# VH-VL binders against Putative dimethylsulfoniopropionate lyase DddL (dddL): the designs that were tried, part 23

Target 1, 232 residues: Putative dimethylsulfoniopropionate lyase DddL (dddL), of Cereibacter sphaeroides (q3j6l0)
Amino acid sequence: MHSLSERVEQLRLNDCPDWLYLLHEFDALYRQGSDGGSRPIRTHRKRVRDSLALIVEANPAVNDRPPEVKPVTAHLGRALDLGERGAVQGMSRALARVAGRLTWEYGYEKVPKALARKYAYCEILGPRGPICAERLILGFVLFAPSTTYPQHSHKDIEESYISVAGAWSENDAAVHAPGSLILNRPGLEHRITTGDLSPCLLAYAWTGSEERLNQPGMKLSSPRKARIEKGI

## First folded at step 4 (VH-VL)

Design R10 (framework fv_maftivimab)
Fold by ESMFold2-Fast, scan of step 4:
Structure R10 (fold): chain C 232 residues (1-232), chain A 120 residues (1-120), chain B 106 residues (1-106)
Amino acid sequence: as target 1 above (232 residues)
Amino acid sequence: EVQLVESGGGLVQPGGSLRLSCAASGFTFSRYAMNWVRQAPGKGLEWVSTISGSGGSTYYADSVKGRFTISRDNSKNTLYLQMNSLRAEDTAVYYCAKRGYSYFSAFDIWGQGTMVTVSS
Amino acid sequence: DIQMTQSPSSLSASVGDRVTITCRASQSIDTYLNWYQQKPGKAPKLLIYAASSLQSGVPSRFSGSGSGTDFTLTISSLQPEDFATYYCQQSYYTPTFGQGTRLEIK
């Protein structure tokens, strides 16, 4: 007999239309602008799309995580409203449908108090996300206005940000608006600064080896490193 | 409905080897990380090893690194733990456990366990 | 690794009592903390995940709270079937368990 208990035990992507539609919007986001952009950007976009297509076809398990909020999530409603008026309205609408189910968290063991008030991220698809995948991570990062996010780099991970809402710049370069993709190649350091008037919501994608993406705490400090940093 | 069944435990001399198996049913085995967790008689729980859903990533407790190898056969819905160079302190009930909500999240489903005794 | 310390190591209580077990992490683990119940001769059973989320099928008398380094498991009105050993476990890094709290009948 087909029961609710059996359905819950066997929950998969095709049983979760709101998650599936959000992934369709990620696909659309990474197909836009294919006529322009540098060769590395076009290659990255294709890599994300191809990986996502294989994952969706496999109808992966869905393990909803407990919803969590951070101080910055007070800005989420405003960011989604701004996104609905722009070039990425489909993504904003899809994200609004699951907004209450998101697990917002910090990627770092210790977060300076100022940054903790102004930033958080959530994984949508990946080893930790509600939609189970091992070779691709998709998610969002949310920033308050006037936020400076510290320098960091990812060894063996290729990362992209696409603006959903708000204005920001990387390494004090040109201001990026909704719809713009920025590619951070493995080993390159980057620093993010957001504009003064609105929150900034970025969609992100990480591509890399299954081994690299499945390592715990890609941005987390080891206990020894944390002790050394405190001692200094 | 969702079930994990361990086998392969037994009595072994120090320095010996054993291979544990865990048969999974009732869920899509290849999509979940799997774990081995052990418990020495009268003691608490100790995580031993994790393997990703595809088998591409493996992690080990420092106490077993270089001696134990976790593996899986997704076509047979089976998890394995190859244990070499066994020591008296490896004596424990070995449980296989499925991850729940994130990579290192809660172990939501456990097998009944299989006893490994290492003694001379 | 992150060290998990439970208190008390053992506790005697009567049916109907409110029972509180605490768990402390050696460093911040946000809400990446889970609670398990283990009865003699049986495998552990997940009670609470992500510090405060009740696992499906677990009675509502069980609740969890806390964040950062300090966490609590509460049983609001102890039942005969609740006499067991309880373990906390962090999932922020590689998994580590507390030493367990043995809950005994008075």
Scores: ipSAE 0.000, ipTM 0.433, lowest interface PAE 15.0, mean pLDDT 80

Design R16 (framework fv_maftivimab)
Fold by ESMFold2-Fast, scan of step 4:
Structure R16 (fold): chain C 232 residues (1-232), chain A 120 residues (1-120), chain B 106 residues (1-106)
Amino acid sequence: as target 1 above (232 residues)
Amino acid sequence: EVQLVESGGGLVQPGGSLRLSCAASGFTFSRYAMNWVRQAPGKGLEWVSTISGYGGSTYYADSVKGRFTISRDNSKNTLYLQMNSLRAEDTAVYYCAKRGYSYWSAFDIWGQGTMVTVSS
Amino acid sequence: DIQMTQSPSSLSASVGDRVTITCRASQSISTYLNWYQQKPGKAPKLLIYDASSLQSGVPSRFSGSGSGTDFTLTISSLQPEDFATYYCQQSYYTPTFGQGTRLEIK
């Protein structure tokens, strides 16, 4: 309940300590441990940190979206519990503080029924908010155990995943542990498979132009198209 | 007015322990990461430790990892540094310092410092 | 850790002089470099942040420049109160400081 004569002022990041602390944890994830790794990974980490610093300094608008859940969000509590145990415990704690304010969604026009029960993502910082920004997207993807997230790609957007909780593999490569960063360059197809025992929670960052981040061209690939791409 | 006031420094023997405090006023303490920076007599500045605003994340210089613990009590607007297994090379003035909104912003506000002497 | 090296370690100058202090990072730190002034017996004071941004309340005779690995602090016309030790500090990763430059009366 509110008064209709009430003057509502625009909330800004400085008014929202829980959102600000979550952004601090994103900064920490993309800063520490980056003395190693390939040049493209180091360049991407720097791009994320530089963009984030400028956004925080600008004290952007905060437009909390209506909270929304998906079937997979039943796994969020367990994923956060797992995150408390490792190198990314700060991120897990910060995310727990805003868990009830998250807008979980699919991001695709049509999602296969099996996949719709096993994954969702939420944007934290970006054009769709809650924290408003045009040239950087930060968020999370949550997967149920034993999920295969199909081959997908995006044009002119550089994407990274940092493991917060759970075990996963990309393109059937080595298993990735909490704290590891995987970089997906623009236009490259990738597929995620999660382990059988626990949910998987990934932090993600997208860098690109304002135009591309507002209208990402995300597309799921069929298994046949994925095989053709691999030359199988 | 924004102010940081350190206390708890003193003389301690090698292997001993000491706890430093920093009382903050004039700003919303829980909004900002807090830091300890030290300076040995006649030497330069060395960052020691950082704690996030809500206390969920802590970071340490390699020289103090496993021996020092940074903590905060936001209800008392107070920052702490628990120093264990002290060594002669830990002798320094210890400054409490505030940063901006990012954990890694510049140190914009500093306390007066408190002297820790580790000597037999 | 990123190593920060200042040059010179000590400098003698007269009131009215243009003074230049340099700072070199062992790897690129973009513009994430800050400058501090410390007077004997006092805490450091922030002068410049993000390589070239002047902290509020700091006189305009102080300026900073540079990016990547090479940075400069300039005092355009030295005043008596400027005799102090100056430190650079990177905020690109875990903070590291230069060894300091002592600015002394000639």
Scores: ipSAE 0.007, ipTM 0.437, lowest interface PAE 13.6, mean pLDDT 81

Design R21 (framework fv_bepranemab)
Fold by ESMFold2-Fast, scan of step 4:
Structure R21 (fold): chain C 232 residues (1-232), chain A 118 residues (1-118), chain B 112 residues (1-112)
Amino acid sequence: as target 1 above (232 residues)
Amino acid sequence: EVQLQESGPGLVKPSETLSLTCTVSGGSISSYYIAWIRQPPGKGLEWMGTIYYSGSTNYNTAVQSRVTISVDTSKNQFSLKLSSVTAADTAVYYCARRGYFSDAFDIWGQGTMVTVSS
Amino acid sequence: DIVMTQTPLSLSVTPGQPASISCRSSQSLLHSYGKTYLEWYLQKPGQSPQLLIYEVSNRFSGVPDRFSGSGSGTDFTLKISRVEAEDVGVYYCMQGTHYPLTFGQGTKLEIK
């Protein structure tokens, strides 16, 4: 909206030090361990960093969105406190600077009542984020303790999660600690379970085409859909 | 306690490149911005630019075409290069840390005087 | 670029008396984040600048209670309730809301 009594200029990233600080911490997060891990993980980390560097250099538009909270955001303070004591302190501090300005949402048209009390996500950089970008999405997912986030997948989107705070497991495999990256290749289903003692805060990155990132198709997987996709 | 210290030649000839180094000791540079701020004799403070430890930079438009700031994380060292110097670039040059807690320039180096003369 | 204007350019104060310095910005320092990045720095003779106040009104660690900052939008004030000899120097306001970061021209405080 434009005020007739004032000349309004488009807000840009260089005018927003708190958002810029947060993006620099995303760069740092995806630079850690970049010479370790599997080749797909190293390639994904580099793709995220390279895309982010180009976006920052372009000084993109910043569009304020109305702040929104969800029940799970009552856990955000605790998650940030935990992150500030650990290996990803910088990210936790940067996120705390913008915490009150975030738009938390579910991403699904319908979400089970139990899950609606235990999770939410916010997009920071992307087509729908405060920082405009078309080929990269960066954001956070917050989970209450003892949360099971149901199976889901994304077609033609490569997704990673890096733990900022709290312990979690993917597909009931090994427990992941702060700083650990999990890479979800396009089309693969995954399920997240969080530990019992603390909330879990994950940073996420999605890479893909402009078309796919603008319409990611967020929906929960069903048994029938899983059978069809496997040709069973 | 964290300290910043500038170093470099005190005298630079007109048209040459000014090169300064800021060394951080007593703590990590991770998750902080380092800025270069200068003060010509008898005048006020002028921000030159900032760098984040990842290498991302912002520059004052007045000097953007001549200034480069870089970081060497292995040495906890930040560098300022200013090309094509003139007498107007004579100043005390400071490096300063921008802290997350205060979100301000909370630690400053002692400053180094640079004179541009032939 | 945002221009920061300080008044007065200099003032002389008897020890124990109050001092007030004004800082005006050419445009509002309040952004969509609800934060105002206005800071005050003191440069004592022969020394580097030091942080006094950040985000308009927050005293930095170790800064005496006699210093206070206030203001909003485009008008900001630094007050010293009881000036002491160690307060001598040049005071600068600075805005950190928009790049490029800009300082006021400075206010010299002297003791009578």
Scores: ipSAE 0.006, ipTM 0.536, lowest interface PAE 10.3, mean pLDDT 82

Design R22 (framework fv_bepranemab)
Fold by ESMFold2-Fast, scan of step 4:
Structure R22 (fold): chain C 232 residues (1-232), chain A 119 residues (1-119), chain B 112 residues (1-112)
Amino acid sequence: as target 1 above (232 residues)
Amino acid sequence: EVQLQESGPGLVKPSETLSLTCTVSGGSISRYYIAWIRQPPGKGLEWMGTIYYSGSTNYNTAVQSRVTISVDTSKNQFSLKLSSVTAADTAVYYCARDLFYGSDAFDIWGQGTMVTVSS
Amino acid sequence: DIVMTQTPLSLSVTPGQPASISCRSSQSLLYSSGKTYLEWYLQKPGQSPQLLIYEVSNRFSGVPDRFSGSGSGTDFTLKISRVEAEDVGVYYCMQSIQWPLTFGQGTKLEIK
């Protein structure tokens, strides 16, 4: 037995109910898909859930990072209000509890000025998140209204987005509602456009090897390249 | 038993920075949140911000640009700095412990320290 | 921000009579876990606030059983079954479900 004042223990997930409950809401989000999905989507959902279950069972270290805001985080309150009234209200409430503890980032060394004012992301679980994990990344991306996130891709990383709040489309396709999942396979380029009436909040998951998740090698595609690939 | 004790200068001039310290005795601050709450004379309670013992903070949007809360685990101390003070910042300032490990129910309060902003 | 509204702002009670204070939140305080994050605090004259009730209806250690809390969603009530002289002070409700934490404006209880 020891005095708590003499031995400061490393905080672990079971000591942090707000973080644990947020992870329970991620599990729910990936368990109860809105559309059932294709086989690849079902396989991805199961991969995220199985990985998350193993991580939670291991009771990982929790190291809160210094909080950081970006211009887009002025929209977070509105996005959470929208999510509170939708099918994913549990996630919105869980995120609201930790909102001031989040470290919002860009993920790229150089970010175009226009994009820097319109988006940011935060890692919740992962190598750089407050909840330590090496083979799964979970987090959020926040977009201002009328944002076009440039075409980009990831090497050897399978990525999904699930809508928490707001309307958006990928590669100029159909609008996605809260609860809908989009799967981006490794090496495939994608582009996100948000609606003009409200901000958009997406939950994301990355699956891949420990090596790839620690150094994802993200690259932004130029607007000209995106147009050429579409034959425009 | 765990006790919280606020200390500060009592009087601060307009435009200057207010600095307060909360000292924890009788127990470890590990795994607790500590909040700062203020009360202007004759008015109600206003939450200023909360810090987790790891250094992670949440601030009230009304004071977010002016407030900084920090922790020194080696001294069992929490500090609040509030910049660019005005007469509206005159209040009794309390520190309080969150009992529920992030549930923000304040089970232990300091005695409060009166801060007057006056030239 | 969640707005907390208390009624009445003040009340005077004869010793031994009951008192009731209402608190209304602008949004539901029910968390996905099934818990509701509403607390009641009492500030006696010249003293620091003290916790009376947490999670709507749970009395904090040492709080007399004449105090009870009830409610759900957005509507909450604190009741004192038989008011005593020592119960004089200002009562505050608080929500802790989201940042920023917000208090009601307070209800002053006086003895007639």
Scores: ipSAE 0.000, ipTM 0.400, lowest interface PAE 19.7, mean pLDDT 80

Design R23 (framework fv_zilovertamab)
Fold by ESMFold2-Fast, scan of step 4:
Structure R23 (fold): chain C 232 residues (1-232), chain A 119 residues (1-119), chain B 107 residues (1-107)
Amino acid sequence: as target 1 above (232 residues)
Amino acid sequence: QVQLQESGPGLVKPSQTLSLTCTVSGYTFTRYYIHWVRQAPGQGLEWMGSINPSGGSTSYNQKFKDRLTISKDTSKNQVVLTMTNMDPVDTATYYCARDYLWGSYFDYWGHGTLVTVSS
Amino acid sequence: DIVMTQTPLSLPVTPGEPASISCRASQSVSSYLAWYQQKPGQAPRLLIYDASNRATGIPPRFSGSGYGTDFTLTINNIESEDAAYYFCQQYSSYPLTFGEGTKVEIK
């Protein structure tokens, strides 16, 4: 038999193997490096994995957003190619399967034109992602070569980046290789600079309360604020 | 509700190929990794390998490399272990087990199937 | 490969006494450690995961502790039905590895 009119059925994660596969690769990323790292890093990795496991078990709604590209997404193919040759090739393959379904965005109301040409991010799991969740945000940030992403911070949100492809440094401190995790504690400012030779693709995770993750309050630092903080 | 069941021959001759099937029910097959773990009589547990039923990607314990293949049939909710060139030292109870919330620790195990390798 | 070493390998206990089993990893496994109970002729049963979390349906007399390389499974007020083999398992890295097992015997 056949129904006369069609309903728009709510898709669930179990109906979407490509999204489920991508989430599995996020789990794998946050499991790497468990042989070391500081206690805060180990605690954060566990929180991400535990939250993700519970979310997957709940079989959440999947609400694909209209695909959106930004200038930086011209570099996505190169970044995925680099990731395929690296330690995190599983993530690169999983992301390639959903590349056409991604909604790339800036996350700020006003962004300098130079920066707007060189970065974008997409939320995969979260309040605004295709995979609905309130207690965890997972996504990607893509940077062109030689990009400086200005200082920014989040209140009451613990944020991590894991390099999928390309070289980058945070706060001019260290160059991070693929697979490396950097943890940004709530309220701490951070600035990202990418290497000259290739684009940089980072996986990110945010942990925090449901209220905070629904309203993260992101803001770019002004040059004057940056000078004040450095005592200039 | 959740059930894993191994099936296959109880006897295999030396140099022959073993094929074991793990049939799962009571949950969404593509949601959890399936692993194979064996236990020789009177011995401990030994991890053999795993498969992601969604993508079909596999991981193997290096000591079984080139002898072991794990495959899946999503339409039947089955994972198949194939192991070539069986030897008497491969005599063991073979278990399939699923990941607990993708944690690579096992909340449900099959009952196990004893495979004896002898002439 | 990460080597998991259990002590003791055999543990005779009297009902009502506490029993403790140690598991040592050759390198840090963080909290990525599980404990299983296996009775003769049966498949293993998950007791503890993430070093200290009890699996669903496991009685409160079972507890786990530890971090890094040193882990302990404790059974308080041991009962006759607790006679079994106990195995630790790390899942910090592949290949997944198990301890050699501890046989708990009720005397």
Scores: ipSAE 0.006, ipTM 0.451, lowest interface PAE 11.8, mean pLDDT 81

Design R24 (framework fv_dalutrafusp)
Fold by ESMFold2-Fast, scan of step 4:
Structure R24 (fold): chain C 232 residues (1-232), chain A 119 residues (1-119), chain B 107 residues (1-107)
Amino acid sequence: as target 1 above (232 residues)
Amino acid sequence: EVQLVQSGAEVKKPGESLKISCKASGYSFTSYWINWVRQMPGKGLEWMGRIYPGDSRTNYAGKFKDQVTISADKSISTAYLQWSSLKASDTAMYYCARRYFYSGYFDYWGQGTLVTVSS
Amino acid sequence: DIQMTQSPSSLSASVGDRVTITCRASQDISNYLNWYQQKPGKAPKLLIYDASNLETGVPSRFSGSGSGTDFTFTISSLQPEDIATYYCQQYYSLPLTFGQGTKVEIK
């Protein structure tokens, strides 16, 4: 047979309660502290929530991607256990329900071997995610203990990280604890370093134009360039 | 190693249908956009459109939206470009190319499929 | 659609010469521009990505610069194997668009 006798129905978000539940936890995560923080942080949180509400209401297509693991995913169980005890336990529980369906990836063709053992990300909602959307990307990044994720940047995309589990710092600044949000404005270089006692799980959100989110243009800075910029 | 291998040259008459292929290997086919690029004899490169095989989502350049259909078969890691009715103006070299996720460039290209349409 | 205009359309230079070609976008594309080399009868090959980054394995005589609307591609010392047509490409916005190409020949 070159065709099916039955029409195969497209799954939609409302048909997938585990994905819908996870998105509700993203909403909750970006609602926390909305009355506090800087004006840019409050504006970003609202932008994520408003965009997500419109996407959920539209009941988008869901195309489960083939599950894929990376070496760092051996740390996922530990990270989820840590998140269960924290301020964002709902997110950890929702993520645990879909853990076996996640497509973990690097996003870069040229990943240093040391880094490839210590990190991976997965897109949940977005142009590439299981949940289809063009104006918002939501996902997770998982890091092994003592990981340095090199300098990188993107154009015309506003990015945030919220700690689900573990401790981390950005650009060698203050350490961030679970529940805290850091906002990275378009064009700024980012370098992430995780603590040495536990893995780190970050929820991330990218906001920007539809064109920008489909083609973010991110790249990893070389170790040589990073050393030169640091004066080492 | 990453490879994109395209189907062989085609010689067709106006009004005939055609479907050419681009078979991917050496990477996760469903994780990267596949693009189709046209080059008419002696002319430059024209982006026609792309497909994300993971969910079959497509984007087309306006000029090509009603001229061709882009599709993919995940089970055999193959992308397709199809015409229902060829015109002489479709005579060109057609390339498939993989988009690198974060940097947006085409990192791997197929060898090209020459399509000649003449009466 | 974003129009990409390359200049010149063709040039002839001697081995060892510095060759410069330019690419202008009809609107601001930040640094979301790539340069490709196409030799006769072959598929294009990436040389420069994100305006100024040299692809791995590409000789250091090739470089790119610019941002916004004006971009430059340079071959610091032209070699015989550099005979090709060079294309800029923006990926800021759909549809993706290429410049018309610059044919580089040896005198």
Scores: ipSAE 0.000, ipTM 0.432, lowest interface PAE 16.2, mean pLDDT 81

Design S02 (from F02 with light chain S31D G50D; framework fv_ficlatuzumab)
Fold by ESMFold2-Fast, scan of step 4:
Parts: structure tokens; C-alpha cells; sequence
Structure S02 (fold): chain C 232 residues (1-232), chain A 119 residues (1-119), chain B 107 residues (1-107)
């Protein structure tokens, strides 16, 4: 007879078809997009895809975290429905399969109460995600309508957002369509504002060293700066 | 170099069973799902089923449910398809094919084994 | 089951011509369609997946397009080495299904 610990094998990515399917849709998002072919964007997309391919090949451990919801996750169903009509239909369907298994969180030690009601993120692949990886983070950020996500930056981390559902802009730029990618370079401040009519769901990717991704230096702008940006 | 090596041919009598092999090399065997697809002479491709070499889980086309059995031997990186109750209509080339993301499309195929079910 | 219907059954083209092969699904498969090239006596080779993504190592003269129920494979300038059967496949729903194939010949 075997003891329980001797009989139970660690779950691997290849044993988890819903996670594999979701990673296929991340690969698809980072191969094509509506934002065109600037060199930094093409380089970042290739880096994400190449890292993802190596991670899948390694068949990493899968450690599901306890599911957790935030107030903004009440909007997830509508965001997924919006995504089913667009260029990112496959991603929305893949995310729907795992929606009940996600651990939504804020990522900051202190979050303003207004923001806490209107946003959350979840890591899918990464050092603390269900799918274990050290040099790539993939996940989602969900925003309620009319959300301003304040100026923030990351040290030594290159970050991208791809629109899955809803309308949004970075800083004061034009509204981004589903499938478009915004690249945020290390150390640069950026701000996200979502449209008034629908929730916004963004896929994100972080690339960087194992050190940086395992303990990112996330920084959020002061309340004063946020008020000035809103004209309050 | 990824290779999926299959025997060239098998001849069986109606009513018997056959067990076809597919030996994988050049990649981590347990990191990819393996599918089986057949092609009758001059006809299109027909999906039989899929197996996860890591955990052993399988899914079958209902047309083959109960007749096809997919297995793997992780120590030899070999996938097997057993087909029972053979009929002349089972005469076909049988392929194994690799699936990276559990996506359902196949990036590498074996050379195929021609199974002939004698008159 | 989703039925995949390819047209034409066969066609013959002159070198350098643009070739379009069609594949129709009996119900929506979104963009979960792949295309395979099968040369005589050989196994199929992946050309296109997700309706329009070219597989690694596939020449850029091959392109795929379409969504929902109607899909096309285009060869922008056909070469002698392109003589083969071409198969479309859907992977939107089980069971996975293929079209009957289109045979491409050179005149």
C-alpha cells in the first residue's frame, strides 16, 4: 500500500487542458494585433511568445490558488460577452472556462477605496499564478466603467496590455480597440482610463528578470496627483 | 529534431484487433497531447481520439468509442492505438500527431502505418 | 458533428497563378480552423492555424483567411512543389473534423 503523499503526483500544465487552452489564446493575442508593427512592440510580442513556448515545453507545475472575487468581478460576465463578438473571441471563451478558478487581487499594499470597487487583476502564469513560471507573467485586469487607474510604474519590467473587451485610453491617447496592444517600458509612468458604457478587460504580459518578476516594485501615484488629473 | 516513428504496414483479418505504435523523440513526450487520425485510400482525414501522455486522460470520437483504446508508455516515449473488431472498412493509413496547447491542431505527424484488413 | 466541406474537389493551375481553396463549416467554428498540405505518399504538414496564422517554416506565399463558416487558403504564386492535397480542419467542437480535401495540380 502507498501513503497518500507517495501516490499523489504533482499536477502539471499538460494535465490541465483548460489552462493549456487559455495559454494558446495568449499566444494568439501576441501574434496578431491592430496596433501595427513598431519595433519595440514586435520585439515585445516575440519575447512573450518565445517565453511562453519554452514554459509550455517545460510542462510546469500547476498550483491552483483558492478562488477569490473582488467587487469588480461582478462585471466579468458582461466583459466576456462583449469579447465574444470581437477579434479576441477565442480569448474570451478560454477565460470563461476558468473564470471560477481565478484569484482576483489588487497587487498593492494600500488601494484607495474608490479604486478598490472598480478594478482587480489576476495572475494566470507567473511566480504566484496557478501556472508556475519565473520569467514571464500573464494575466488579466478588469475595470468597471468610468475607471481611472492612476499613474503607476514598474522597475525593470516591460509590460503590455491588449484589449479583450471594452474601450480604454492610456494617458490622453485615443481609445484603443479590441486586439490593440499598448507597451509600457520599465520605469515609465502610465495611466489607464476606461470608457463610460462598459467594463474593460485587458490581458497583460510582464517580461523581466526572475528577480523582478518574483517581487515586482509596484508603485502607485499619490491621491493628490490623481485628483489633479481628474480636474478635481 | 522532432520525430514520430510508426511501422510501415500491418495486415490483419476481420474480427481481430491491432495495436499500432508511435515512438516519439526530439521533444519532451509528456509536454504534448497525442492524437490519432486515419485516412482511407483516396479519402479525407478522420479523427479517432486524443491522449495526454502525462496523466493518461483520453477523449474519443464517438464513432470509435469502445473499439479504439489509446495508451502510452512514458519510459519509451511511445503512444499506442489499439483498434478491435476490425472490418474491411478499417483499411486506412493511421497517423499519430502532436498537439502542443491542447489546441486541437497538429504541428507534427508520424509517417503513418498502412493497416490492411484482409478480405 | 460539424461537417467541413471543401471546394473544389480538384483544380489545375499554371505556375505563378494565385490559387484560392475554400472550406465551409456547417455551423460557426469561430476562427478555430487549420489547413494541412499533404504531398503524395507523405503525411500531412501544418500550414495555417487559427484561420490565418502561418505555421513555423511555412513560406509567406501561403495565407489563410475567414471566420465563422467560410474559410479560404490562398497561395499567392503557385510553385511546382505545391502539388498536393489540402485539408481544412475545425477544432471548435468535438469530434474534431476535416474536410474531404482539395487536390491541387499544375497544368
Amino acid sequence: as target 1 above (232 residues)
Amino acid sequence: QVQLVQPGAEVKKPGTSVKLSCKASGYTFTSYWMHWVRQAPGQGLEWIGEINPSGGSTNYNQKFQGRATLTVDKSTSTAYMELSSLRSEDTAVYYCARDRYYSGYFDYWGQGTLLTVSS
Amino acid sequence: DIVMTQSPDSLAMSLGERVTLNCKASQSVSDYVSWYQQKPGQSPKLLIYDASTRATGVPDRFSGSGSATDFTLTISSVQAEDVADYHCQQYSSYPLTFGQGTKLEIK
Scores: ipSAE 0.159, ipTM 0.694, lowest interface PAE 5.9, mean pLDDT 85

